# Ledger of designs, part 24: VH-VL binders against DNA topoisomerase 1 (topA)

Target 1, 137 residues: DNA topoisomerase 1 (topA), of Thermoplasma acidophilum (q9hm08r4to140)
Amino acid sequence: FRIIIAEKADAGRRIAYFLSGGQVKSHRAKGTSYLEFEYNGSKTYLIPLSGHIVEADFESGYSDWNKIDLSDLIDARIVKNIKNKVAYQTLQAFRGKVEEIVIATDYDREGELIGVEALDIIKEGKEEIRRAKFSAL
Short names: E, the ipSAE of ESMFold2; O, the ipSAE of OpenDDE; V2, 0.75 times the mean of E and O plus 0.25 times the DockQ between their complexes.

## First folded at step 13 (VH-VL; framework fv_disitamab)

Design q4 (from q1 with heavy chain Y108V; at its last look DockQ between E and O 0.66; V2 from the best seeds 0.00; counts 0 for: pae E 2.2 > 2)
Fold by OpenDDE, look of step 13:
Structure q4 (fold): chain C 137 residues (1-137), chain A 119 residues (1-119), chain B 105 residues (1-105)
Amino acid sequence: as target 1 above (137 residues)
Amino acid sequence: EVQLVQSGAEVKKPGATVKISCKVSGYTFTDYYIHWVQQAPGKGLEWMGRVDPYDGETRYNQKFKDKATITADKSTDTAYMELSSLRSEDTAVYFCAREPWLRGYFDVWGQGTLVTVSS
Amino acid sequence: DIQMTQSPSSVSASVGDRVTITCKASQDIYSYVAWYQQKPGKAPKLLIYAASSLQSGVPSRFSGSGSGTDFTLTISSLQPEDFATYYCQQSDSYTFGGGTKVEIK
């Protein structure tokens, strides 16, 4: 099946309806929130995000920039903290099961970052990865 | 059976505040948005705003952003709408309605609550 | 903001008549349109969602069509219980049309 990652809920809804012709199912439960529909003959899941899924932080001891040398930050390990647990869990639920991943986040720098975050969470093998631009939506 | 049951009619003076409730039953409260819709006497429907009971996130029609405050209480499966600084123009029937998550339509409605603002 | 222009505002019809109500959006709607029926003193009732999907329990004489900016609700053969006010609603920002009152001719 296919996963489409949208950056915003409204965008997600519009994409889902546009691609499906209106035949969309909603799935919402603890840890899972996504839309389901058929597109191009394939089952498609759309996961709408609400901004960043994770936030980057430095490992313990490097979080206070006033107390450390900037040069030390260069070598500091970056850790990822989950900012959006529901989104994270939803993506995780699809991990290893996806054949095609479509990144449909906004076509800007922030959207790219969010897309990468989502991709990093969901990607495991040799999934087909596509970057989609829905300029009309 | 899925039901949205709203609180009873209200009569208020101008400048007052009213809070109406919408209690849901027959389904998982947090799986659906709750919307509020205004209908002035003899007029059409106007979307006011909505709440996501899951996390309390709200969205408002710009027209009502300073008029209405929408909340949800998961412990009681009840959504609320508070109308402040009431004026005669706020006299209307107010409906709560359920939206399947990200579906964009309202499949179940409350019975409506008449709010009358009169001096 | 998306505006929904619904027409006509009222229509007089007889039982058995074909009734068509149109709703035009000020811009393309990608989440399509829902249609509601409202009788006096009652809450609106969902008839059609996603432009053309019939809500469960709604008679088949009701149908919806449209895409982009133009949407239509059709009652193929008006029944006595169909005299009511109908509203379209776009799903992107939940804007309602102005309503169409279907009344007895």
Scores: ipSAE 0.565, ipTM 0.851, lowest interface PAE 0.8, mean pLDDT 91
Fold by ESMFold2, look of step 13:
Structure q4 (fold): chain C 137 residues (1-137), chain A 119 residues (1-119), chain B 105 residues (1-105)
Amino acid sequence: as target 1 above (137 residues)
Amino acid sequence: EVQLVQSGAEVKKPGATVKISCKVSGYTFTDYYIHWVQQAPGKGLEWMGRVDPYDGETRYNQKFKDKATITADKSTDTAYMELSSLRSEDTAVYFCAREPWLRGYFDVWGQGTLVTVSS
Amino acid sequence: DIQMTQSPSSVSASVGDRVTITCKASQDIYSYVAWYQQKPGKAPKLLIYAASSLQSGVPSRFSGSGSGTDFTLTISSLQPEDFATYYCQQSDSYTFGGGTKVEIK
């Protein structure tokens, strides 16, 4: 089946309606949210994101600025924490189960980063990856 | 047994604030958007805005963005709309309605709350 | 903004008549139209979604059609309980049409 990653909930709805003609099922349960429809004979799922899925943070030992000399920041290890748990859990639920992943986030720096974040969570390396623009929607 | 029950009618003076409640029952509150719709006397329906009770995200009709504040309290399964700086043209019936998440239509409505702004 | 132009603003009809109400969108909205019925002093009631899908519990004499910019609600044989005001709504920005009052002759 196909996964489409959209940057925003309303943009994702517009894409799903455009592709399906309005025959869309919504799902919200157990920390996941996605749209389901058929397009070109294939089951298609659309995951609308609400911004970045992860954010940078320092390793735990560097999290308390009251205890850290500023010179130690040069040595600090950067880690990524989950910012959007619903998006993360939804993407993880589809990991390893898809034939095609379509990145439909905005064509700007923020949208490209969000798309890369989503791919890092969902792909295993066997999937066909496409980048799509739905600017008329 | 799905119900959206709104608070009762209000009579307010110009410049006042009113807060209308919409208590839901018979379904999982966080699975649906809650919308607010204005109907002035003798007039049609006009969409004002929505809230996603799951995370509190809102979206407003630009016409009402400085008039209305929409919130949801998932501990009491209640949505609210506060109208500020009331004027006589704000006299209307206000409906809450639910939308199945991202499906774009309103399948169940509250009974409406009449707000009258009179000096 | 997407405008929804609803026609006619009112219609006088008799029980048994076929009634047709039209909505026109200012741009292509695919099939994103819902139709509602509202009786005086009551909340609106959903009739049709996705242009042509009948809501559960709505009588089959109601039907919807259209895609793109032109949409129609049809009542095949008007019943006494059908005298009401009808509204179309586009689903993306939730804009309502101006309404059509169906009145008894």
Scores: ipSAE 0.444, ipTM 0.770, lowest interface PAE 2.2, mean pLDDT 85
ESMFold2 (binder alone), look of step 13: mean pLDDT 93; pTM 0.951

Design q5 (from q1 with light chain D28S; at its last look DockQ between E and O 0.51; V2 from the best seeds 0.00; counts 0 for: pae E 2.3 > 2)
Fold by OpenDDE, look of step 13:
Structure q5 (fold): chain C 137 residues (1-137), chain A 119 residues (1-119), chain B 105 residues (1-105)
Amino acid sequence: as target 1 above (137 residues)
Amino acid sequence: EVQLVQSGAEVKKPGATVKISCKVSGYTFTDYYIHWVQQAPGKGLEWMGRVDPYDGETRYNQKFKDKATITADKSTDTAYMELSSLRSEDTAVYFCAREPWLRGYFDYWGQGTLVTVSS
Amino acid sequence: DIQMTQSPSSVSASVGDRVTITCKASQSIYSYVAWYQQKPGKAPKLLIYAASSLQSGVPSRFSGSGSGTDFTLTISSLQPEDFATYYCQQSDSYTFGGGTKVEIK
């Protein structure tokens, strides 16, 4: 099946309706929120995000920039903290099961970052990855 | 059976505040949005805003952003709408309605609550 | 903001008549349109969602069509219980049309 990652709920809804012709199912439960529909003959899940899924930070000891040399930050380990648990869990639930991943986040720098976050979570192996632009929606 | 039951009619003076409720039953409260819709006497329907009972996130029609405050109480499966600084123009029937998550339509409605603002 | 222009505002019809109501969006919408029936003193009732999907329990004489900016509700053969006011609603920002009152001729 296919996963489509949308950056915002409204965008997600529009994409789902547009691609499905209106035949959309909602899945809303604790830890999972996504839309289901058929597109191009394949089952498609649309996961709408609400901004960043994770927050990048430095490991303990490097979080206080006032106490750290900038040069030390270069070698500091970056850790990712989960900012959106529901989104994270939803994406994780699809990990390893997806054949095609479509990143449909906004076509800007912020959208790219969010898309990468989502991809990093959901990508397991040899999934087909596509970047989609839905500027017309 | 899905039901949305709203609180009773209200009569208020101008400048007052009113809070109406919408108690849901027959389904999982947090799985659906609750919307509020205004209908002035003899007029059409106007979307006011909505709440996601899951996390309390709200969205408002710009027209009502300073008029209405929408909340949800998961412990009682009840959504609320508070109308402040009431004026005669706020006299209307107010409906709560359920939206399947991200579906964009309202499949179940409350019976409506008449709010009358009069001096 | 998306505006929904609904027409006609009222229509007089007889039982058995074909009634068509139109909603035109000020811009293309991609979450389609829902249609509601409202009788006096009652809450609106969902008839059609996603432009053409019939809500469960709604008679088949009701149908919806449209995409982009133009959407239509059709009652193929008006029944006595169908005299009511009908509203369209776009799903992108929940804007309602102005309503169409279907009255008995």
Scores: ipSAE 0.523, ipTM 0.844, lowest interface PAE 0.9, mean pLDDT 91
Fold by ESMFold2, look of step 13:
Structure q5 (fold): chain C 137 residues (1-137), chain A 119 residues (1-119), chain B 105 residues (1-105)
Amino acid sequence: as target 1 above (137 residues)
Amino acid sequence: EVQLVQSGAEVKKPGATVKISCKVSGYTFTDYYIHWVQQAPGKGLEWMGRVDPYDGETRYNQKFKDKATITADKSTDTAYMELSSLRSEDTAVYFCAREPWLRGYFDYWGQGTLVTVSS
Amino acid sequence: DIQMTQSPSSVSASVGDRVTITCKASQSIYSYVAWYQQKPGKAPKLLIYAASSLQSGVPSRFSGSGSGTDFTLTISSLQPEDFATYYCQQSDSYTFGGGTKVEIK
């Protein structure tokens, strides 16, 4: 089946309605949120995000910039904190279970970053990855 | 048993602020949007805005964007709408209602709260 | 924003009559229209969602139809408890129609 990643909830609903002709099931429970429909004979799920899923930071021992030698920062481990738990959990629930992932976030800096964040969480490397534009819907 | 219970009627002077509560029970608060709807005396229904109680995200009817502030407190399962700079035209019954996430209809409604703005 | 034009604004009818109320959207909204009933001093009640799906507990004399831009609520045989005001609503921006008051003739 395929996954479509949308940047915003209302935009995701509009994409799902457009592709399905209005035959969409919505799911929100147990910390996950997604839409379900059929498109061109394939079961399709749409995960509408609401901004960034993660944020970058250093491990706690490296967060005090006044105490750290700059040469040590090259070796510092960077961690990602979950900013949007529902989006993260929804993407994780689909990890390893999809054939095709379509990134339908906006074609701008923010949308590209959000798309990469989603891919890092959901893909295992066997999926077909597509980039699509639906912003004109 | 799903319930949305609103705070009681209010009488306010022009320029004041009012905050209406909508306490929910019988379902998982963060799974549903909470909407607010105005009905002026003898008039129809007008959508004002909504909040997603999960993360606090809001969406407003542009007409009410500078009048209403909609919030949700998931620790008390209560949504709020604050109306500022009240005028006589704001005299109305205000309803809260819930929407199953992204389905676009309101399946349960609060009983309504009359706000009267008089000098 | 999608406008909903509801007609008629009122209708006088007798018990047993068939009542038809229409809503027209300013652009296609597929089938995502809801219909509500409201009695004076009470909150609205959901009757129909997704244009034609009957809400649980609503009598089968209520039905909805339409897709695209033109939608209809029908009461097949009006009952005394059906005298009320009816509103359509579109799903995308939550805009209500102007309402139709069904009055006793």
Scores: ipSAE 0.442, ipTM 0.788, lowest interface PAE 2.3, mean pLDDT 86
ESMFold2 (binder alone), look of step 13: mean pLDDT 92; pTM 0.946

## First folded at step 14 (VH-VL; framework fv_disitamab)

Design r1 (from q3 with light chain S31N; at its last read DockQ between E and O 0.54; V2 from the best seeds 0.72)
Fold by ESMFold2, last read:
Formats: sequence, C-alpha cells, structure tokens
Structure r1 (fold): chain C 137 residues (1-137), chain A 119 residues (1-119), chain B 105 residues (1-105)
Amino acid sequence: as target 1 above (137 residues)
Amino acid sequence: EVQLVQSGAEVKKPGATVKISCKVSGYTFTDYYIHWVQQAPGKGLEWMGRVDPYSGETRYNQKFKDKATITADKSTDTAYMELSSLRSEDTAVYFCAREPWLRGYFDYWGQGTLVTVSS
Amino acid sequence: DIQMTQSPSSVSASVGDRVTITCKASQDIYNYVAWYQQKPGKAPKLLIYAASSLQSGVPSRFSGSGSGTDFTLTISSLQPEDFATYYCQQSDSYTFGGGTKVEIK
C-alpha cells in the first residue's frame, strides 16, 4: 500500500479528495489521524502532520540549564526528542510495511524538515520514495 | 447521548468582552473539531472558526479573526469563544457544533447563546 | 473562500408537493457538502452529508444529489413539519448558503 505524508489536516484532505475524486474515509481516535482512499488501484493512507515530530535537545546530562556550566554546552552531544508522541507512534507502526512513501509536505524549509523527520521514522530502505507538489490544490 | 451545552444569554455594552462556553458530553472531546457559528437576528448562518481540542490548533473565518478567540480545555471537555470590542452588530445567537474530524459536516449542535449588545 | 449560492430564497408549497433547493459552489468541491434544517428558535439539524448521504433518523423523503459545483436538496412529498429554513454548507472553508425558507401553503 502507499503512504502520503502531508502538512496539516486541510492540505491533506485537499490532496486526498483530488487523488480519489472525493471517496475518502477520515479516521481520528485519541489523536491518531489519517485519511484512507484508493488511488491508481492501490490502497492509500494519508497522514497529515501539524508540525515537527521531533526536536533537537542536548543529551540527558545536559538538559538541566540550572546545573550546567555554559562552557560545557559546546561539548554537549545533540539528540532528538519526540515532540509529538502520537504522530511518532502512528508513523512507527507503518515502518517496514509500506511499498511507497510520498512526501507531500509544503515546499518550504519547515515542510522539507517535517518530511525528512517522517521518512526517518518510517523507512527501512525497501520503499519507493517520492516527493510530490500539490500546491495548486 | 451526545450533548453540547452552551452558557446562558448575555447582555453587554459596546466595547465589552464576552466569553461563551460549550461543554460537551457523551463522546471523546479530542476526536472532533468544535466550530462556532453566528446567526444575527433574522439572518442566516455564518461560520466563525474552529478548534481542534486535541492540539489547540485553530482556524478562523477572516471576517472574525480579530473579533473572536476560540479555545478548548480538554481537562473540562469545554470549548470557549471570546468576543472582544463588542458592537451592536455583534448581537446574534452563537452556536457551537462538532465535526467528526475532517468529515465536513456538523452532526451535533449546542442550543445557542444569545448575546445582546446595547447601550 | 469558496462561495455558495443557494436558491430560491423562499418557496411556498402545498403538502405533498416536491420541493427542490439548489446550491452552487464557486469552484469544484467534489461531494464536500452538507445540508441542514433549522426551525425557528432551534439549532440547525443535519439532514444530508457528503452531498447525498442521509443522516440517521432523517425521513427518507429528504434526499441530496450533485457533485462538483451543483447540488440539490429534494423533499419528495412535503409534510407540514417540514416548515423550516434550509442551508447548504461547503466544508472546505465552511461557507453556508444564504438559506431557503420553506412555507406550507
């Protein structure tokens, strides 16, 4: 099946309607959100993201600003923390199960970053990966 | 049973602020958008905005962007709309309504709250 | 935003008549349309969603049709309790039509 990563719910809905001609099923439970439809004979899931899934931070020993000498921050290792747990878990559940991943986030810096974050969570290297632009919708 | 219960009628003077509540029950609050709709006396329905109670993200009709502030409190299953700088033309019934996430329809509505702005 | 032009603004009809209300969108909205009934002093009630799907508990004399830009609500046999104002709504930006007041002669 195919996954499409979109930025924001409304953009995702517009893409889903465009591709399916309006035959879209919407799912939301406890923050888990996706659209389901058929496109080119393939079952397709569209997952809209409202923002970043992860954020940069310092390694655990460097997270308490009141306890850290500022000179130590130069030496600190940067790690990624989950910012949106439900989005992360939703994407993680698809890891290794998908034939095609389409990144349809906005064509700007934030949209490209969000797309990369989603790919890092989903892909194992077997998937066909495409970048698509739907800005006319 | 799904219910959206709104706060009672308000009488305000021009320039004042009012905050209308919409308390929901009988369903999972964070699974549905909450919308606000204005109906001026003898007039039609006009969409004002929505909130996603899960994330707090909002979307407004541009006409009401500087008039209304929509919020949700998921600890009390209550949505709010605050109207600022009230004028006599803001006199209307205000409804809250829920939308199953991105399904494009409002299946349950609050009873409406009359806000009267007079000097 | 997508505009919705609803017609007629009012209609007088007899019990048993077929009543048709039209809504036209300013651009293609597929089936992303809902119809509501509102009686005086009451909140609107959902009748039709996704252009043609009948909401649970709504009498089968109500039906919706259309796709793209042109949509209709039909009451196949008007009843006295159908006195109300009817609204279409497109759901991309949630614009309502101007409403149609249906009065029983």
Scores: ipSAE 0.736, ipTM 0.880, lowest interface PAE 1.0, mean pLDDT 88
Fold by OpenDDE, fold request of step 15:
Structure r1 (fold): chain C 137 residues (1-137), chain A 119 residues (1-119), chain B 105 residues (1-105)
Amino acid sequence: as target 1 above (137 residues)
Amino acid sequence: EVQLVQSGAEVKKPGATVKISCKVSGYTFTDYYIHWVQQAPGKGLEWMGRVDPYSGETRYNQKFKDKATITADKSTDTAYMELSSLRSEDTAVYFCAREPWLRGYFDYWGQGTLVTVSS
Amino acid sequence: DIQMTQSPSSVSASVGDRVTITCKASQDIYNYVAWYQQKPGKAPKLLIYAASSLQSGVPSRFSGSGSGTDFTLTISSLQPEDFATYYCQQSDSYTFGGGTKVEIK
């Protein structure tokens, strides 16, 4: 099956409706959220995001910049914190099961970064990856 | 059975504030959006705004952004709409309605709440 | 924002008649349209979603068609219980049409 990743909920809805002709099912349960429909003869799941999925931070002990020397941050390890739990869990749930991943985030720097975040979570290594632009939606 | 039950009719003076409720049952509250729709006497339907009960995120019609405040209480499966600085023009029936997530339509509605604003 | 122009505002018809209501969007909204029926003193009832999908429990005499900017609700054979006001609604930003009152001739 196919996964389409959209940057925003509204964009996701429009993409799903456009591709399916309106025959869409909503899934919002058990910590996951996605739209399901058929496109081009294949089952398709659309995962809408709400911006960045993760954020970078320093490891424990280095998060309070008022209490540490800035020079100590040079040796501090950067960790990824989950900012959007639902998006993260949804992407993780589909990991290893997807044949095709379509990155349909916005065609700008932020969208590219968000797309990479999503891909880093869902990609296992065997999937076909495609970057798509939905300019009319 | 899916139900949206709204609070009773309200009579208010100009300048007052009113808060109406919409209690849902028969489904998982956080899986659907709740919207509010205004209908003035003898007039059509006008979308006011909505809340995502899961996140608390709201969206408003620009026309009502300074008039209405929409909230949701997950502990009681109830959505609320507060109308401030009431005027005679705010006299109307207000409906809450359910939207299946990202579907864009309203499949179930409350019975409506009449708010009357008069001196 | 998106405007929905609904026509006619009122129509007189008899039982058994074919009734057609039109809704025009101010911009291309693909198939993002729903239709509702409202009777006096009652809440609206969903009839059609996604321009042409019939809501569960709605009689088959109701149908929706159209895409882009022009949409149509059709009642193939009007029944006594169908005299009511009908509204279109665009699903992108939730704007309603002005309504069409179907009255008995």
Scores: ipSAE 0.838, ipTM 0.912, lowest interface PAE 0.6, mean pLDDT 93
ESMFold2, look of step 14: ipSAE 0.572; ipTM 0.811
ESMFold2 (binder alone), look of step 14: mean pLDDT 93; pTM 0.949
OpenDDE, look of step 14: ipSAE 0.708; ipTM 0.878
ESMFold2, fold request of step 15: ipSAE 0.715, 0.690, 0.611; ipTM 0.867, 0.852, 0.808
ESMFold2 (binder alone), fold request of step 15: mean pLDDT 93, 93, 93; pTM 0.950, 0.952, 0.952
OpenDDE, fold request of step 15: ipSAE 0.827, 0.826; ipTM 0.910, 0.910
ESMFold2, last read: ipSAE 0.682, 0.712; ipTM 0.846, 0.868
ESMFold2 (binder alone), last read: mean pLDDT 93, 93, 93; pTM 0.952, 0.953, 0.952
OpenDDE, last read: ipSAE 0.823, 0.835, 0.836; ipTM 0.910, 0.911, 0.912

Design r2 (from r1 with light chain D28K; at its last read DockQ between E and O 0.56; V2 from the best seeds 0.72)
Fold by OpenDDE, last read:
Structure r2 (fold): chain C 137 residues (1-137), chain A 119 residues (1-119), chain B 105 residues (1-105)
Amino acid sequence: as target 1 above (137 residues)
Amino acid sequence: EVQLVQSGAEVKKPGATVKISCKVSGYTFTDYYIHWVQQAPGKGLEWMGRVDPYSGETRYNQKFKDKATITADKSTDTAYMELSSLRSEDTAVYFCAREPWLRGYFDYWGQGTLVTVSS
Amino acid sequence: DIQMTQSPSSVSASVGDRVTITCKASQKIYNYVAWYQQKPGKAPKLLIYAASSLQSGVPSRFSGSGSGTDFTLTISSLQPEDFATYYCQQSDSYTFGGGTKVEIK
């Protein structure tokens, strides 16, 4: 099956309805959220995001820059915190099971970063990865 | 059985504020959006706004952005709409309605709440 | 904002008649439309969603069609309980049509 990752909920809804001709099911339960429909003869799940999924921070003891020397930050370990739990859990739920991943985030710097975040979570190995633009929506 | 039960009719003076409630049952409150729709006497339906009970996020019709405040209480499975600075033109039946997540339609409705504004 | 122009505003019909109601959107609707039935003193009832999907429990005499900007609700054979007001609603930004009152001839 196919996964489509959209940057925003509204965009995701429009994409799903557009591609499916209106035949869409919604799933919002048990910590996961996605839209489900058929596209090009294959099962498709659309995962809408709400900005960044994760945020980078320094490990404990380095989060308050007023209390540490800037030179110490060079040696500080960067940790990733989950910012969007539902998106993260949804992507993880599909990890290793997807044949095709379509990154449909916005075609700007922010969209690219968000797309990469999503891909890092869901990608397992041999998935076909595509970048798509829905400018008409 | 899915149900949306609204609070009773209200009679208010101009300038007053009213808060009506919509209590849901028969499903998980946070899995669906709750919308509010206005229907003036003898008139059609007009969308006012909605709340996502999960996140608390709201969306408003620009026409009602300064009139209505929509909220949700997850602890009681209840959505609210507060109407401020009431005028005679606000006299109407107000409906709450459920939207399946990102589907754009309303599958279940409350029974409606009549708000009458008169001097 | 998307506007929905619904027509006709009223229609007089008899039991057994075919009734057609149309809605025209001011721009393309990618999320399609829903149709509702409302009787006096009652809340609207969902009939059709996603332009053509029949809501569970709704009689098969109701059908919806359309895409882009033009959408239609059809009652193939009007029944006594179908005399009511009908509304279309676009599923993108939730705008309703003006309504169509189906009255007995």
Scores: ipSAE 0.845, ipTM 0.913, lowest interface PAE 0.6, mean pLDDT 93
Fold by ESMFold2, last read:
Structure r2 (fold): chain C 137 residues (1-137), chain A 119 residues (1-119), chain B 105 residues (1-105)
Amino acid sequence: as target 1 above (137 residues)
Amino acid sequence: EVQLVQSGAEVKKPGATVKISCKVSGYTFTDYYIHWVQQAPGKGLEWMGRVDPYSGETRYNQKFKDKATITADKSTDTAYMELSSLRSEDTAVYFCAREPWLRGYFDYWGQGTLVTVSS
Amino acid sequence: DIQMTQSPSSVSASVGDRVTITCKASQKIYNYVAWYQQKPGKAPKLLIYAASSLQSGVPSRFSGSGSGTDFTLTISSLQPEDFATYYCQQSDSYTFGGGTKVEIK
């Protein structure tokens, strides 16, 4: 299936309704929040994020993937403060189950960093990763 | 059963502030947005803004952004709207209503609170 | 900003008449529309959501349709208790239409 990471709830709703043509299921319970629909024959889940998921200093090691010890990468992500526990847990529940991840956060520095945070939580390495812009919505 | 119960009518002078409450029961407060809607005398409905009671995040109609402050108190299952610098044009019935998260419709409404601003 | 133009502003009709109320968006929308009934001195009541889905407890004489820019609410056989004002609402912007007052002769 496909995961779409959107920035902010309203932008996520617009994207979901645009792609599905109006057949969207919303899910909210105790903060767990996502939208479900079908797009191009694939089950699609859209997770809207309201700001950063982690309070991070892990970016100092993140930019040099070839030099990062696997243990350091795992520890760096795990030991960083989780700012939004429910968003983190929502993303992690989809980890390992996804064929395609689409990053649809805002095209600015904050949106790019939020997208990287989400990828770091959800990807295992075999997923197709796309960056998308929905500015027309 | 789902209920949204608003505070009683208010009479205010121009320049004053009023705070309207909306106490909910019969459902999980943090799973639904709370909205506020103005209806001036003899006029239609106008959306003012909303709060997500889970996170405290708000969204406002630009017309009311400098007039209204919308909050939620998870410990008492109560949403609030404060109106500042009241003018006679703010005389209206104010409704609270709930939205199933991001579904775009209001399935339950409060009874309305009349705010009258006169000098 | 998306605007919702509702028509007619008022209609007088007899019991048993078919009444159609329209709501037109200023541009194509992908989030549907909700419809509400409001009787004098009372809060609005949800009738239709997602353009065509009937809210629980609403009589089946009410129906909704439409997509894109044009949405309709239909009362198939007007009853005396249907005297009210009806509002559409855009489901993303929460913008209400101007309302339609239905007056029973």
Scores: ipSAE 0.707, ipTM 0.856, lowest interface PAE 0.9, mean pLDDT 87
ESMFold2, look of step 14: ipSAE 0.573; ipTM 0.808
ESMFold2 (binder alone), look of step 14: mean pLDDT 92; pTM 0.949
OpenDDE, look of step 14: ipSAE 0.713; ipTM 0.884
ESMFold2, fold request of step 15: ipSAE 0.694, 0.612, 0.680; ipTM 0.858, 0.806, 0.849
ESMFold2 (binder alone), fold request of step 15: mean pLDDT 92, 92, 92; pTM 0.949, 0.951, 0.949
OpenDDE, fold request of step 15: ipSAE 0.838, 0.833, 0.842; ipTM 0.913, 0.911, 0.913
ESMFold2, last read: ipSAE 0.582, 0.679; ipTM 0.802, 0.848
ESMFold2 (binder alone), last read: mean pLDDT 92, 92, 92; pTM 0.947, 0.949, 0.950
OpenDDE, last read: ipSAE 0.840, 0.843; ipTM 0.913, 0.914

